Miniprotein binders against Ferredoxin--NADP reductase. Designs and how they scored, part 34

Target 1, 346 residues: Ferredoxin--NADP reductase, of Oenococcus oeni (q04hb6)
Amino acid sequence: MDNEIFDIAIIGAGPAGLFAQFYAGLRELKTALIEATPRIGGQITALYPEKTILDVAGFLGISGRDLVNELKLQTDLVDSKTFLNSEVTNLKKIASHFEIEINHHASFLAKSVIIASGNGSFSPRKIDVPGSSEAEQSGMLTYLLPGLSEVADKDFAVVGGGNTAVDYAVELIDHDCHVSLIHRRDNFRAMESSVTKLKNSRRTNFLTPMKITGLSPKKEKLEIELQSVPDGAVKRVSVDRLIGGFGFTASSRTINQWEEFPEQFNQGFLTNEAQMTSIAGIFAIGDASIYPGKSDLIATAFGEAPTAINQAVNYFDPDRGGPQHSTSLNKKEVFKHDRIKSRYNS
Below, E stands for the ipSAE of ESMFold2; O stands for the ipSAE of OpenDDE; V2 stands for 0.75 times the mean of E and O plus 0.25 times the DockQ between their complexes.

## First folded at step 14 (miniprotein)

Design j6 (from w7 with P25L E26K; at its last look DockQ between E and O 0.74; V2 from the best seeds 0.64)
Fold by ESMFold2, look of step 14:
Structure j6 (fold): chain B 346 residues (1-346), chain A 93 residues (1-93)
Amino acid sequence: as target 1 above (346 residues)
Amino acid sequence: MEVVIRVEIRKDGTKKEYYYFVDSLKELRLILELLLELLEWENPEEVEIRVRADDPELAREILERLREILRELGFRNVRIEVRGNEITLRAER
């Protein structure tokens, strides 16, 4: 394995990485998809497999688990190599290639690298206030949605102002819960239709602009101490559970120890229009990528993946030619695949 | 302890390869459960599993677990080849 040279090493097997693997297969490229956890799907598989996602084009609504399954079905159309439970512990430039070190002892070479989501396990951004440790130990403070089959009529609080918090609140009201949504500003940085749905629901109580200043778990309820941001007034509310909606971060200490470590801004790798980082031949897509006007959506990552793949080809094999649309590839071996024939000839 | 498990799946004329790097007994037991889950999810016609393990007693334990997994999934004609510290299982259905 340490003597194999890939065209592209793709780091992270979330939706962005899976789609990049598939698209690279359509370009007949040799890729390695590398994932630190023992499963594909990234945050979706680990954290929200049952969450309904509304903003992936082509689906009326799709669960996280079903989205990953659809992406996996695409990869069935191409040959693929996937390395699981495989943390990239170093990235090093050697001559014209990159050496990718796995788990401190295995390595292989690639002509280019695409960083797709973080390298490592996912950990929630945790609330840190008096009583938060005790609330978490009691199970009344969590950072994941519970199983949603038996949560009806429970009172939840959700804290945060981004898509994670708003999406949690939407799922809870859709399952007959009451939700207090806590945020330090009146404005949310989330999908407008989701915020509008919450504002139109009698099950939503907005506690904004407020911040949490303390937590006290009781036998049946969690007491939340709030402070009004404008005037400092203190308020206390009781809920069955509090869910922290501040998002998640990759919890790998080795990523900042890579010899080839591209420039970052706000926890993402800065990229240009080609999805290329500050290091030639290293690209980033999905949540790993940041640029002016970036939206951190799966839909955005699906557009970024073909760009990064095609620009990686321009980097290591400029004579290969530009990208082609899938319709112009209809005479390729992929379209002769038995599963595609079965769908259209049944 | 270092174990590498390679799973090669063939179905409908394509080949998918999965590699697992395993550094502890806790991880090994989890990975074997997840491998059953993976094979159910992939639903392959042919599978090849290669295991590299330095401890021959551990390698034999892994082999027996993998044979049980393949039998549970309906594979027949499980063929086993041992080459140094690497074992290979091949099966089809």
Scores: ipSAE 0.696, ipTM 0.912, lowest interface PAE 1.2, mean pLDDT 83
Fold by OpenDDE base, look of step 14:
Parts: structure tokens; sequence; C-alpha cells
Structure j6 (fold): chain B 346 residues (1-346), chain A 93 residues (1-93)
């Protein structure tokens, strides 16, 4: 890569990184967005593209896929550079800049860095019972929602007690499926409105408090052996598919190898009111950021992104100033964009 | 195997660039499929694709696949430049 110095390097193309890229473009900053996977959208694209998101302002409800699409549409309004299949393997301070190493063999320079990597790489928490491997190989056990276009009147089981399992169950009943929700407790650790929706649905069967003890793939159905937690009573149910809803484990293996390693708490970087980490010129946003009183929401990440961008500018160019408010966008040019015209002229 | 794919798209006066680093044939196949999806979504007026590959035969295979993708997407006037191990495709709608 030519001796190009970026104003900002954004690490991670999830919702936070995508919005940061857009906002940096609105400020006419030379920005690189770097993503370890060959796809943008982060966890949304990878883990729950069909999940309805309710906690993003301005939407009654939006699918994960549609939210990523809207974020992409925003980036159409600005110039952008996105590096995909590009794992940041090292971060090094060189004089007044940062050197970002990609895949152990490519590098470029930036004046500042914004970490938007979320909690790292994600692996589903797997069910480990007799027959689980065979069920996974047959596709009868999955850890992600299937395509929802052809699931009407099918029998699903979802196992788990958190937001992941409840969200999967909600999405399935909204597509006219029958859902058996399996959990080892009667109480769910999920959004109360979603749990209430499931309780009010005739399409939801609660199998609580129960645990899975075995799986038996048959020709057309998956037989699930269940055991009652309080009394040990055995029950068997047959479904078309079982979905493991235990959520995901995060690994940050490559970040731990950086020469410039900001202070961490749990799986995030400690940040101040400026979204700055323990290292001056390195910021963190979204799930990569931790501070007292943080709400772990996409909506929060959208607020953090402009803060980090503005503070990055103050760090590398304190004399630039610039609008703290996006109102300086030439509204006339934005409304000329064909995708905006189609949305407002329909 | 080291392959770098740079995609530059232009639409409505904006310029987007996408870079892909490819270390395996398996990744290459996936990235070419994802590039089709990307170009379908972006629906640009102009596209420039640069491919750098360490293997000239592989570079040629990638070129043919990219030509097919551009054709499938309805791009016209596909121009190809080859300079050593670097191939550039340019097309417009």
Amino acid sequence: as target 1 above (346 residues)
Amino acid sequence: MEVVIRVEIRKDGTKKEYYYFVDSLKELRLILELLLELLEWENPEEVEIRVRADDPELAREILERLREILRELGFRNVRIEVRGNEITLRAER
C-alpha cells in the first residue's frame, strides 16, 4: 500500500464501525474501515441477520439485515475505504502515528485508531449431549436461525434462557412456526416484553424447567430427550429443527498480541468521556468500549461513534475545529441521491 | 498464495473502495461470491477491479470469473489491462 496516512483507522465493520465510517466521511476525514471477516455488519450479519431489533431509535422494529442495509445506504453518501478479510494482527505507535498491521504482512499508517471490534470473534455455545454431533451434521441442530421464508407451520425447538433463545423463539412465532422453548429454569434472563409475547402466543410451548439429555436424528424429525430438573422425569418431543440459543463466546486472540494494548476490563477496553482508551489516540466504541453506567446497546454505540470521531480530530488536529453537529451537510446534495429520492418519492 | 483484490465503485459522485486479502483458494471462491453480492447491492455506475496475484494462472482464472460477474450484473464496455501480476478491469453500465 502506498505511503498513505489515514486520519482514522476504524477496526471492525459492525454497526458501530459502519456508523463511525459514515460520520467520519461527513467530516471529510481520510478513514480506513478494517474488518477481519469478508463481510460487513459484524455480529448482526454473522449471528442474527433475521433477528428483530427493537432498541434502535427511529425504528418500531428492524431486522438485523435491514439495519446493516440502512447503515450501508448511509455510507453511499460519503467516500469510503473498506478493508475486508483483514485481521489487525498488530498495532504499533510510530512517532506521532499508528502502524496497523493486517494479516501479518500488510501495513498502513493512521493518525488515530477507533476500536469497534465488538467482543472479538464469535463461536456459538454448543450443545454437548449424545447425538448432538449427528444432529449438527444433518442440519437438524443449528445455532443460527434458518432462512425464514419456508418455515411456516414447522415445529421448532429453541434451547436457552437468555435474549438469544427468546429472540429466536419470537422470530419463529412471527413466521407462523410452532416453538418449544426449552430452559432449565422457569425464569428467563431476557427482555420482559419478548417473554410476555411468547407467553401470550398459542404457538409457544414452554418446556421448563427441563434440560436436553439426548438427541436422535430421524428421517424427517429430530427426537429430543428431555429431563425435568426438579424430579428427573423423562419427556421426548419431536421437532423439525432444534436451535441452540445459548449465545456466543467471544475470543479476542489477535488483540492480545498488539504492541499497543489499551487497558481492558473483561472483554472491552476502558474508555473515558471522550471514548479514549488508556492510550492517547486510540479510542473504542460499541461493545469494544467499557465505562461506568454504559448501556450495552447498538443505540449507545451510535452515540459513541460521533464522540470518538470528534475527539480523534481534536487529538491529531486540534486546530481543525469543525461542526459537532451533522447539520452542516449540504442537505441539497444528500436529497439528490437516487436511493433517498426513491424512499421519499414513493 | 497471496491475492489482493481492490474494487473501486462510483455512484452519484461518491467513491467507495473495497479491499480483499486472500490467502487460500477456499477464501478466494467465497470472496468472489461475496463480491458479486456487494456489486449487486451497491449497483454502481462505474467499477474498477484490480487483482494482484503471485500466480499468473490464478490471476487469469480470477480475471475470467470477474468478467463473468460483471457480465451477469449487466456491465458493459469491460476493459482489461494486464501489467505483470496485476490485472485491472474497468466497466460501466
Scores: ipSAE 0.505, ipTM 0.841, lowest interface PAE 0.5, mean pLDDT 86
ESMFold2 (binder alone), look of step 14: mean pLDDT 81; pTM 0.818

Design j7 (from w7 with D12N T14K; at its last read DockQ between E and O 0.47; V2 from the best seeds 0.63)
Fold by ESMFold2, fold request of step 20:
Structure j7 (fold): chain B 346 residues (1-346), chain A 93 residues (1-93)
Amino acid sequence: as target 1 above (346 residues)
Amino acid sequence: MEVVIRVEIRKNGKKKEYYYFVDSPEELRLILELLLELLEWENPEEVEIRVRADDPELAREILERLREILRELGFRNVRIEVRGNEITLRAER
């Protein structure tokens, strides 16, 4: 990457990390926001974008997708650098800085670090049947939602029985896809409203109780061999894409292998009132942070982010001065944004 | 395989940069689909995309796909500069 030294490296681009990036930009800090998945908004946009969240201050109910979109929109007001499909594979102290290793080969320096993702990166639980490796190599089998720009009327299959599979299927029918939902049982372990939506959609085809016994990528379609669970009867279907919806597991050789690895409790990093971990210059917020009295909510993380940013500045540049109220920022430049202009012109 | 795709967008006098690390051919299709999704959401008037790839055949494949994406999004003035293993596309609409 560049030879530049970032003020703050922010690890994880869920709601907490996104807000931290924006707030750091208001302080005119140079940051790197680093996300292991290839999609902005992290796990929310990749896995469950349609879940309604009731307890985000200022929103009378907001979907995960809409929340991430609002947070992304805030970054229009600041300079930002976001690294996607970028797993932090090592963190080490070098003199007064931290070296952050990305994907085992790239690296850069930061004066401080904010961990905004719990327990490092996550790996999808994968299908292991004859032909699954070939299907994945062809791009017809994936474990994350695809880009949704040109998927209308495409035939998808989704396999799994939990929230991940059901959320994938809901997202796809909301984009006018046809979805075959494959599961070993007739019942799903998912939000009832989502399952009901799928049952009421004419675009959903339930292939249950069935299991996948083989995959055969063809030139234009993926052929899926299915077996009825009760009697073993074989069925074959042909789809454009198959998405594995079995959820994710914590990845080995991630945060647990960092040279600078802060003290943990219950899979969260122990932090003090400054959001600082057991390692000076390393902070944690959101799902990554645990302390007495912690409520593990997005609302709590939004308060933790400014605290961590301001305390990081105190750590590496105590003479910089404290935060200014955002109402004192450059109003001329801010009021060029269409969303802000429309609010003042109403 | 090491491919880095940098997308630079300017909004409200600010610079938004997105970097995608592509370490295997299997994930390239998804990354390009998500890059299209990003550009549609950001809806920029101008964009700069830099591709660093050690494999020149892969770099050309990515370049042609990106050129197609930009033209489908309505960019007219797609300019290409090649410097070693780095390709820079600049476009406006």
Scores: ipSAE 0.740, ipTM 0.937, lowest interface PAE 0.7, mean pLDDT 85
Fold by OpenDDE base, look of step 19:
Structure j7 (fold): chain B 346 residues (1-346), chain A 93 residues (1-93)
Amino acid sequence: as target 1 above (346 residues)
Amino acid sequence: MEVVIRVEIRKNGKKKEYYYFVDSPEELRLILELLLELLEWENPEEVEIRVRADDPELAREILERLREILRELGFRNVRIEVRGNEITLRAER
């Protein structure tokens, strides 16, 4: 990677990090957004994309997915650089800069750091059965939804009993897929309306109460061996893909290995009124930030992001004048955005 | 396995860059699927994809898959440059 020194490295592409990236772009800062997972949106995308969020200002209600999409749309108004599948494995102070190591292999230099990692990195709960590794290698087993442009009339299986599995199943049927929903119980721990939607769909087959006992990738189909939980009866089904919908586990383990480790309380970093951590030049926002009287809300994270960006600028360039009110976004460019045109012309 | 995929998107006069670091075949497949989703969602006017891989055969496989993705998404004038272990694809709509 070219010896580019970023003004700010933002760690975590959740709502807080996405908004921080946008706001930094409005200030024409060289910013790197670094995300441990291959997707943006953080825990929203990972855990509850279909959950209606009611406590974000300006929305009567918005799904987690739609909120992430709106945040992505804002980033279309600025230049952006996003590093995905990039776990920050070390943070080191080098002279007046920070070195951010990713995946033990690459490093970035930044003048300041904003930690927006929430409660840590998210890893999918994997299926561990005979043939699971081979199915994952063949891409017949995934833990995220694939691109949905050409999935009409394809046969999917989704395994899980929570919102993740139900949300995946809902999304697939909305794209005219056939879905076999596999769960070890008849009852789902998911939004009742979503479960009802699935029950009312002719495209949903409930394979409950069943567990996966084996996977057999074939040339065109994945064979899934199932066992009935009550009686042990074996069933086999063939699908195009299996989606693991057990949700994600949060881990903060890699942050504990940083050479520059800010003071923590619980799973967050202690911050002051400037959103600065115990280490000068390292800030934290969203669920990664803890301070007295904090409201643990996405709405709060959106307020913290500009604060951290502005204070980061003051840290590395104190002579840089205050945030020019972003009145300089050419309103004409915003209204020319194709997705905005579609919203106002409908 | 060390694969780095860089996607540069130009849309409405703005430049968006996405980097993917890939250390396993499983991750590679997922990332290629997510890249399709990304490009579909972004719907850019222009795209540049750079692939650096430690294995030239793998680099070529990724190239062919990316060419398919770009074609599927309706990109035209796909230009390919190969420089050592780095492959660059450029396409426009």
Scores: ipSAE 0.761, ipTM 0.931, lowest interface PAE 0.4, mean pLDDT 87
ESMFold2, look of step 14: ipSAE 0.726; ipTM 0.927
ESMFold2 (binder alone), look of step 14: mean pLDDT 82; pTM 0.820
OpenDDE base, look of step 14: ipSAE 0.668; ipTM 0.898
ESMFold2, look of step 15: ipSAE 0.734; ipTM 0.929
ESMFold2 (binder alone), look of step 15: mean pLDDT 81; pTM 0.816
OpenDDE base, look of step 15: ipSAE 0.735; ipTM 0.920
ESMFold2 (binder alone), alone request of step 18: mean pLDDT 81; pTM 0.819
ESMFold2, look of step 19: ipSAE 0.730; ipTM 0.929
ESMFold2 (binder alone), look of step 19: mean pLDDT 81; pTM 0.818
ESMFold2, fold request of step 20: ipSAE 0.731, 0.732; ipTM 0.932, 0.932
ESMFold2 (binder alone), fold request of step 20: mean pLDDT 81, 81, 81; pTM 0.815, 0.814, 0.812
OpenDDE base, fold request of step 20: ipSAE 0.628, 0.624, 0.655; ipTM 0.889, 0.887, 0.900
ESMFold2, last read: ipSAE 0.717, 0.713, 0.714; ipTM 0.925, 0.927, 0.928
ESMFold2 (binder alone), last read: mean pLDDT 80, 81, 81; pTM 0.808, 0.810, 0.812
OpenDDE base, last read: ipSAE 0.640, 0.650, 0.617; ipTM 0.896, 0.896, 0.888

Design j8 (from w7 with E26K L34F E40Q E68R; at its last look DockQ between E and O 0.53; V2 from the best seeds 0.62)
Fold by OpenDDE base, look of step 14:
Structure j8 (fold): chain B 346 residues (1-346), chain A 93 residues (1-93)
Amino acid sequence: as target 1 above (346 residues)
Amino acid sequence: MEVVIRVEIRKDGTKKEYYYFVDSPKELRLILEFLLELLQWENPEEVEIRVRADDPELAREILERLRRILRELGFRNVRIEVRGNEITLRAER
């Protein structure tokens, strides 16, 4: 790679990293967006592209896929360099710069780093019961929502008690499915409005408090054996598909090998009011950032991104001046873009 | 196996660059599928793709696959330059 020194290296092409890339572009910064996977969108693209997101300001509701598309469209307004299938294997301080190693053999130089990696790589929490492997192999057990175009009037089961399971159940009923929601407790650890929506739906059957004890893939249906938690009573239900909604476990295996390792709490980096980590010139945003009183929302990440970019500039170029409001950014070029014209003229 | 694919897209005066690093033949197949998806979404008028590969046979395979992708996307006038271990494709709609 040419001896280009980036102003900012952004690690992770999730919603936080995509918005950071755009905002850095608006400030005419040389940025590298580095993503471990071959796809843009992070967890949204990987885990819940069909999920309706309700807690992003300015949208009544937007699918995960559509939100990523909007973020991509926004990046069309600026020059960008995105490195895909590029796992950051090392981060090293070299004089006044950082060396970012990717895939153990390539490297970039940057004046500052923004960690937008979320909580790392995601693996679903698997159901481990008799017949689970066979059901997974047959596609009757999955941990992601299927394509929703042909699910009308199908019988689904969703297992779990958190936001993941409740969100999956909501999406399925919104596409005219029948859903059996299985949980070991009567109480859900999910957004109350979503749980209320499910309770008010005639398409939702609550199988609580119950646990799955076995799975039997048949020719057209999956038979689920359930056991009542309080009395041990056995129930069997047949569905077209079971969705495992226990959420995902994050692994940060490569981050733990960095020479420059910022202080962590849980799976996030500790950050100050400037979104700066324990290492000067390294920032964190979105799920990669942790601080007292943080709300773990995409909307929060969108606020943190410009903060981190502006503070990164202050770190490597203190004379460049303070954060400019979007009103002072190069509006003339942004409004020339045909995609902006088409949305406001419809 | 070390393969680097660079995709350059220009839209309304902006320049978007995408880089893919490929370490295995299995990854190469997947990356080419995701590259197709990327180009479908981006829908550029012009595209430049540069491929660096250590194996000449692999470079040729990648070239033929990319040529197919560009044709499927409706690109015309695909120009190919080969310089050592680097292949450059340029196409316009």
Scores: ipSAE 0.576, ipTM 0.857, lowest interface PAE 0.5, mean pLDDT 86
Fold by ESMFold2, look of step 14:
Structure j8 (fold): chain B 346 residues (1-346), chain A 93 residues (1-93)
Amino acid sequence: as target 1 above (346 residues)
Amino acid sequence: MEVVIRVEIRKDGTKKEYYYFVDSPKELRLILEFLLELLQWENPEEVEIRVRADDPELAREILERLRRILRELGFRNVRIEVRGNEITLRAER
């Protein structure tokens, strides 16, 4: 692991990074896709997986989750290495390579780097009440949606009054969970259609106006102590899990601690038409990049990814030759894949 | 504390490898839930999971949780190999 040499290290596994991984695979490049969170898909899967995206070419409207699923199907066609729960904590230039440090101690080498994530990571605003540390250690208190494959009929509590909390609650009821939504006010500062959906669902129990005053993990469930805001009356509820929905702050700035840290403008890395940053061999795509005329769309990032990949090849291996269109690759083994044959044979 | 989990999946002649870096025992339970999600999402017929963990108590906990995950996913004949501080689980369905 520590001595791995990659052609390209791709930082961030949102849509831009996933497509870059796939395209690099079509170019038969050895890549490392590195993601700080334990889940593929970036902000889409973490924050708004069911929202419909209308402006991704080739789709008549697609949910964030479905878009990530389609990108995964593309990556199934190529060899890949993906590092999850893996924060890039330093980037050094070593001779003609870059050394990428993961979580302050693991490292590997790459000939070039594509930054496909924003500066730093988002950390959740955490609950700080008696028992919150113990609840988090037990896994009963979290701040991101859990894996949703085996959650039907479980009891969740979600705390918060903004879009994060309401979006979590909507996702949970869409997966047949029961949700107690806890907020210190009766009104929510969230998308009105989402709040209406929760109010119309028999799976939603509104615990408002109330605030959490304590947490006690028990053998099978988490006990939540609540206090009524109007009169101070104490109420206790028992749930399988509590999800904190207070939103996120920019908490990690390990990118700006990198020894090789490219020039930024307005929180994006300045890039030229090759998607190259101020540091030769380091490229940026998607929300990580900024340049004159940039539109911050997923569609734009999908165009930027092939540009960055091909220009990275020109940087570290200029004799390799230029790209071929994918339709010109129809004799390669990737096109004999059962998944391609099956997907479009109906 | 540091645990590295490597998940290797083979599909139609291609190889997908996923790595999880776990720096704290308190995040291990959640990481294993996301690993379960990943395996359901990938829906593989064959999987190999390698785990490096030096703490014997933690290694036993990880082994038991991974066996449970693989059995819940319908894998049969989960084969386990222990070599020093590395546990390898191989399974197919």
Scores: ipSAE 0.735, ipTM 0.926, lowest interface PAE 0.8, mean pLDDT 84
ESMFold2 (binder alone), look of step 14: mean pLDDT 82; pTM 0.822

## First folded at step 15 (miniprotein)

Design g1 (from w7 with R29E E33Q R65E; at its last look DockQ between E and O 0.78; V2 from the best seeds 0.66)
Fold by OpenDDE base, look of step 15:
Structure g1 (fold): chain B 346 residues (1-346), chain A 93 residues (1-93)
Amino acid sequence: as target 1 above (346 residues)
Amino acid sequence: MEVVIRVEIRKDGTKKEYYYFVDSPEELELILQLLLELLEWENPEEVEIRVRADDPELAREILEELREILRELGFRNVRIEVRGNEITLRAER
């Protein structure tokens, strides 16, 4: 690779990284977006591309896939360099720069780094009960939503009490499925509007407070053995598929090997008001960033990205000046692309 | 196996570059599929693909696959340049 020094290396091509790449482009920064997987979109693409996201500003609702597509379209406005299938194996400080090493024995030099890796590699929290492995092998137990085009009138069970389970249940009922929502408590730790939607739906059966005690894959149905938490009463239900909605665990396997290792808390990097980590010149955004009072939302990540970019500029080039508002940008340059013009004229 | 695929697309006066690093045949198959999807989605006016492979035979195989991808996507005037272990494809719509 040419001895190119980037202004910013952005690690992770999730929503936060994609928006950071775009915003850095608007600032005419030389950036590298480095993604461990061969795909862009991060967790959205990997885990919930079909999920309707309701809490992104400016959208009544947008699928995960469509949101990633919109972020990609936004990057059409700027020059970009994206390195895919490139896991960052080391981060090293060299004089006034950072060296980013990837798994293919390539390295990048950058004046600053923005970590947008989310919480690392995501694995679903698995159900561990008798028959769970067999049910997973048969495809009757999954941790992701199936393709929603062929789920109408099927009987699903979703287990969990958080947003993941509730969101899966909502998505399934919106596609005319029947859903048995299993949780150990009557109270859900989820968005109240979503829980209310489920409560108001005739397609939702609440199996609360209950725990799964066993799974029995049969020819066409999965039998779920349930136990009532308060009295131990046993119930059995049969469904087409069970979805584990306990959310995901992140593994930060590779980040722990970096020579420059910022302070972490709960698999994220501690950041200040500038989105800077414990290491000067290394920033974190999105799920990779942790600070008191943070809302773990994509919408929050979109606010953090410009902050990190602007503070990175201040770090390596304090004389370059402050951020410009989009309203001050040359509209002719921004709207030079016919594809963008057509969207705003429709 | 060490393969690097660089895709440069030009669209509406912007330049986007994508780099893929490939360590295995299985990864190569996946990456070529994802590259097809990328090019289909991006729908650029011009594309330049550079392939560097440690094996010249593998580089040729990748070249033929990429040529087919470009053809399938409706690119025309596919020009190929071979310089050592680096192959460059250029095409326009």
Scores: ipSAE 0.565, ipTM 0.858, lowest interface PAE 0.5, mean pLDDT 86
Fold by ESMFold2, look of step 15:
Structure g1 (fold): chain B 346 residues (1-346), chain A 93 residues (1-93)
Amino acid sequence: as target 1 above (346 residues)
Amino acid sequence: MEVVIRVEIRKDGTKKEYYYFVDSPEELELILQLLLELLEWENPEEVEIRVRADDPELAREILEELREILRELGFRNVRIEVRGNEITLRAER
């Protein structure tokens, strides 16, 4: 581990980082995939593992969990090193290499770096009202979906107006729960088809425009105090569980303390057409990158990953030839993988 | 508390290495459960698990948990090597 030299250190094991690890393996590069949390998959596995995603090319609908599994199956075709529960606590330039410090005590070298997500943990945006601490301690207020087996006919409340809240509500009604969806405005900033599905469901109760003004855990249920935004009228509802749906902040308490810290705009690292940041040899992809015309989609990140990998090779080994088509590389070895055969021959 | 768990798996001619850094006792049981999930997910033919812990008593406790995990997954011949503060388990199925 110490003094090991990698071609590329990839920070973040979400979909973009996983695909970058796989693609780098096809280029026969030595990579370290570094993830601050103890689990790969990034925000998808943490926030919406069961949500069906319709806009990933090549899939006729795929859950977040299944997408990460497909990406993992790709990485099975190549040698890999993955560092979990591993926060990058410093990044500095040493001669022609970067030194990557993990958890303040471990370090290794890489010729280049790809930032594939924020280096940090996910922290929920929490509800802050009277009684919220007590409700959370009781387990009646949470910020993630529960296990969805045997939750049918239970009463949930979800609070929020974005995709996180709407996605939680859709998953709950798809598992035969009753859901009160609480938002301070009548309109939602979420996928229109999902909102329409909720409006057409008899299991959805819209409590809008309303805000939560207090929480009181009782012995078996949580009492939620609501206030109508237009006129201040008070309403109370009782549910089995309240789920906060304001989303999560990816944060590293040390990323902005790195010695090599690239330029940012709107909390993303500015990149050029090579996906290179303001620091030569450091690249960014996925939601970590920002540039004119950027769309923050998984599909976009999948295109950015090969670009960043190939441009990293051009950076540290400019005399190396360009990439070959995957169909031309070790064709017999690829067909030896039982997972490929069983996937497409069954 | 400082524990590093290295998991090396081999399947179909490829080698995958996973490293878990455990800096608190509170997360150790979670990390061991996630390691079980990882091995189920990877379904390897061969596995090598190396544990480096700064407390020998903790290292032995982790060893017993890992033996149980490997047995649960159907590994029969778990070989163990101890060198100082490092324990290596090797298994096949």
Scores: ipSAE 0.674, ipTM 0.901, lowest interface PAE 1.3, mean pLDDT 83
ESMFold2 (binder alone), look of step 15: mean pLDDT 80; pTM 0.801

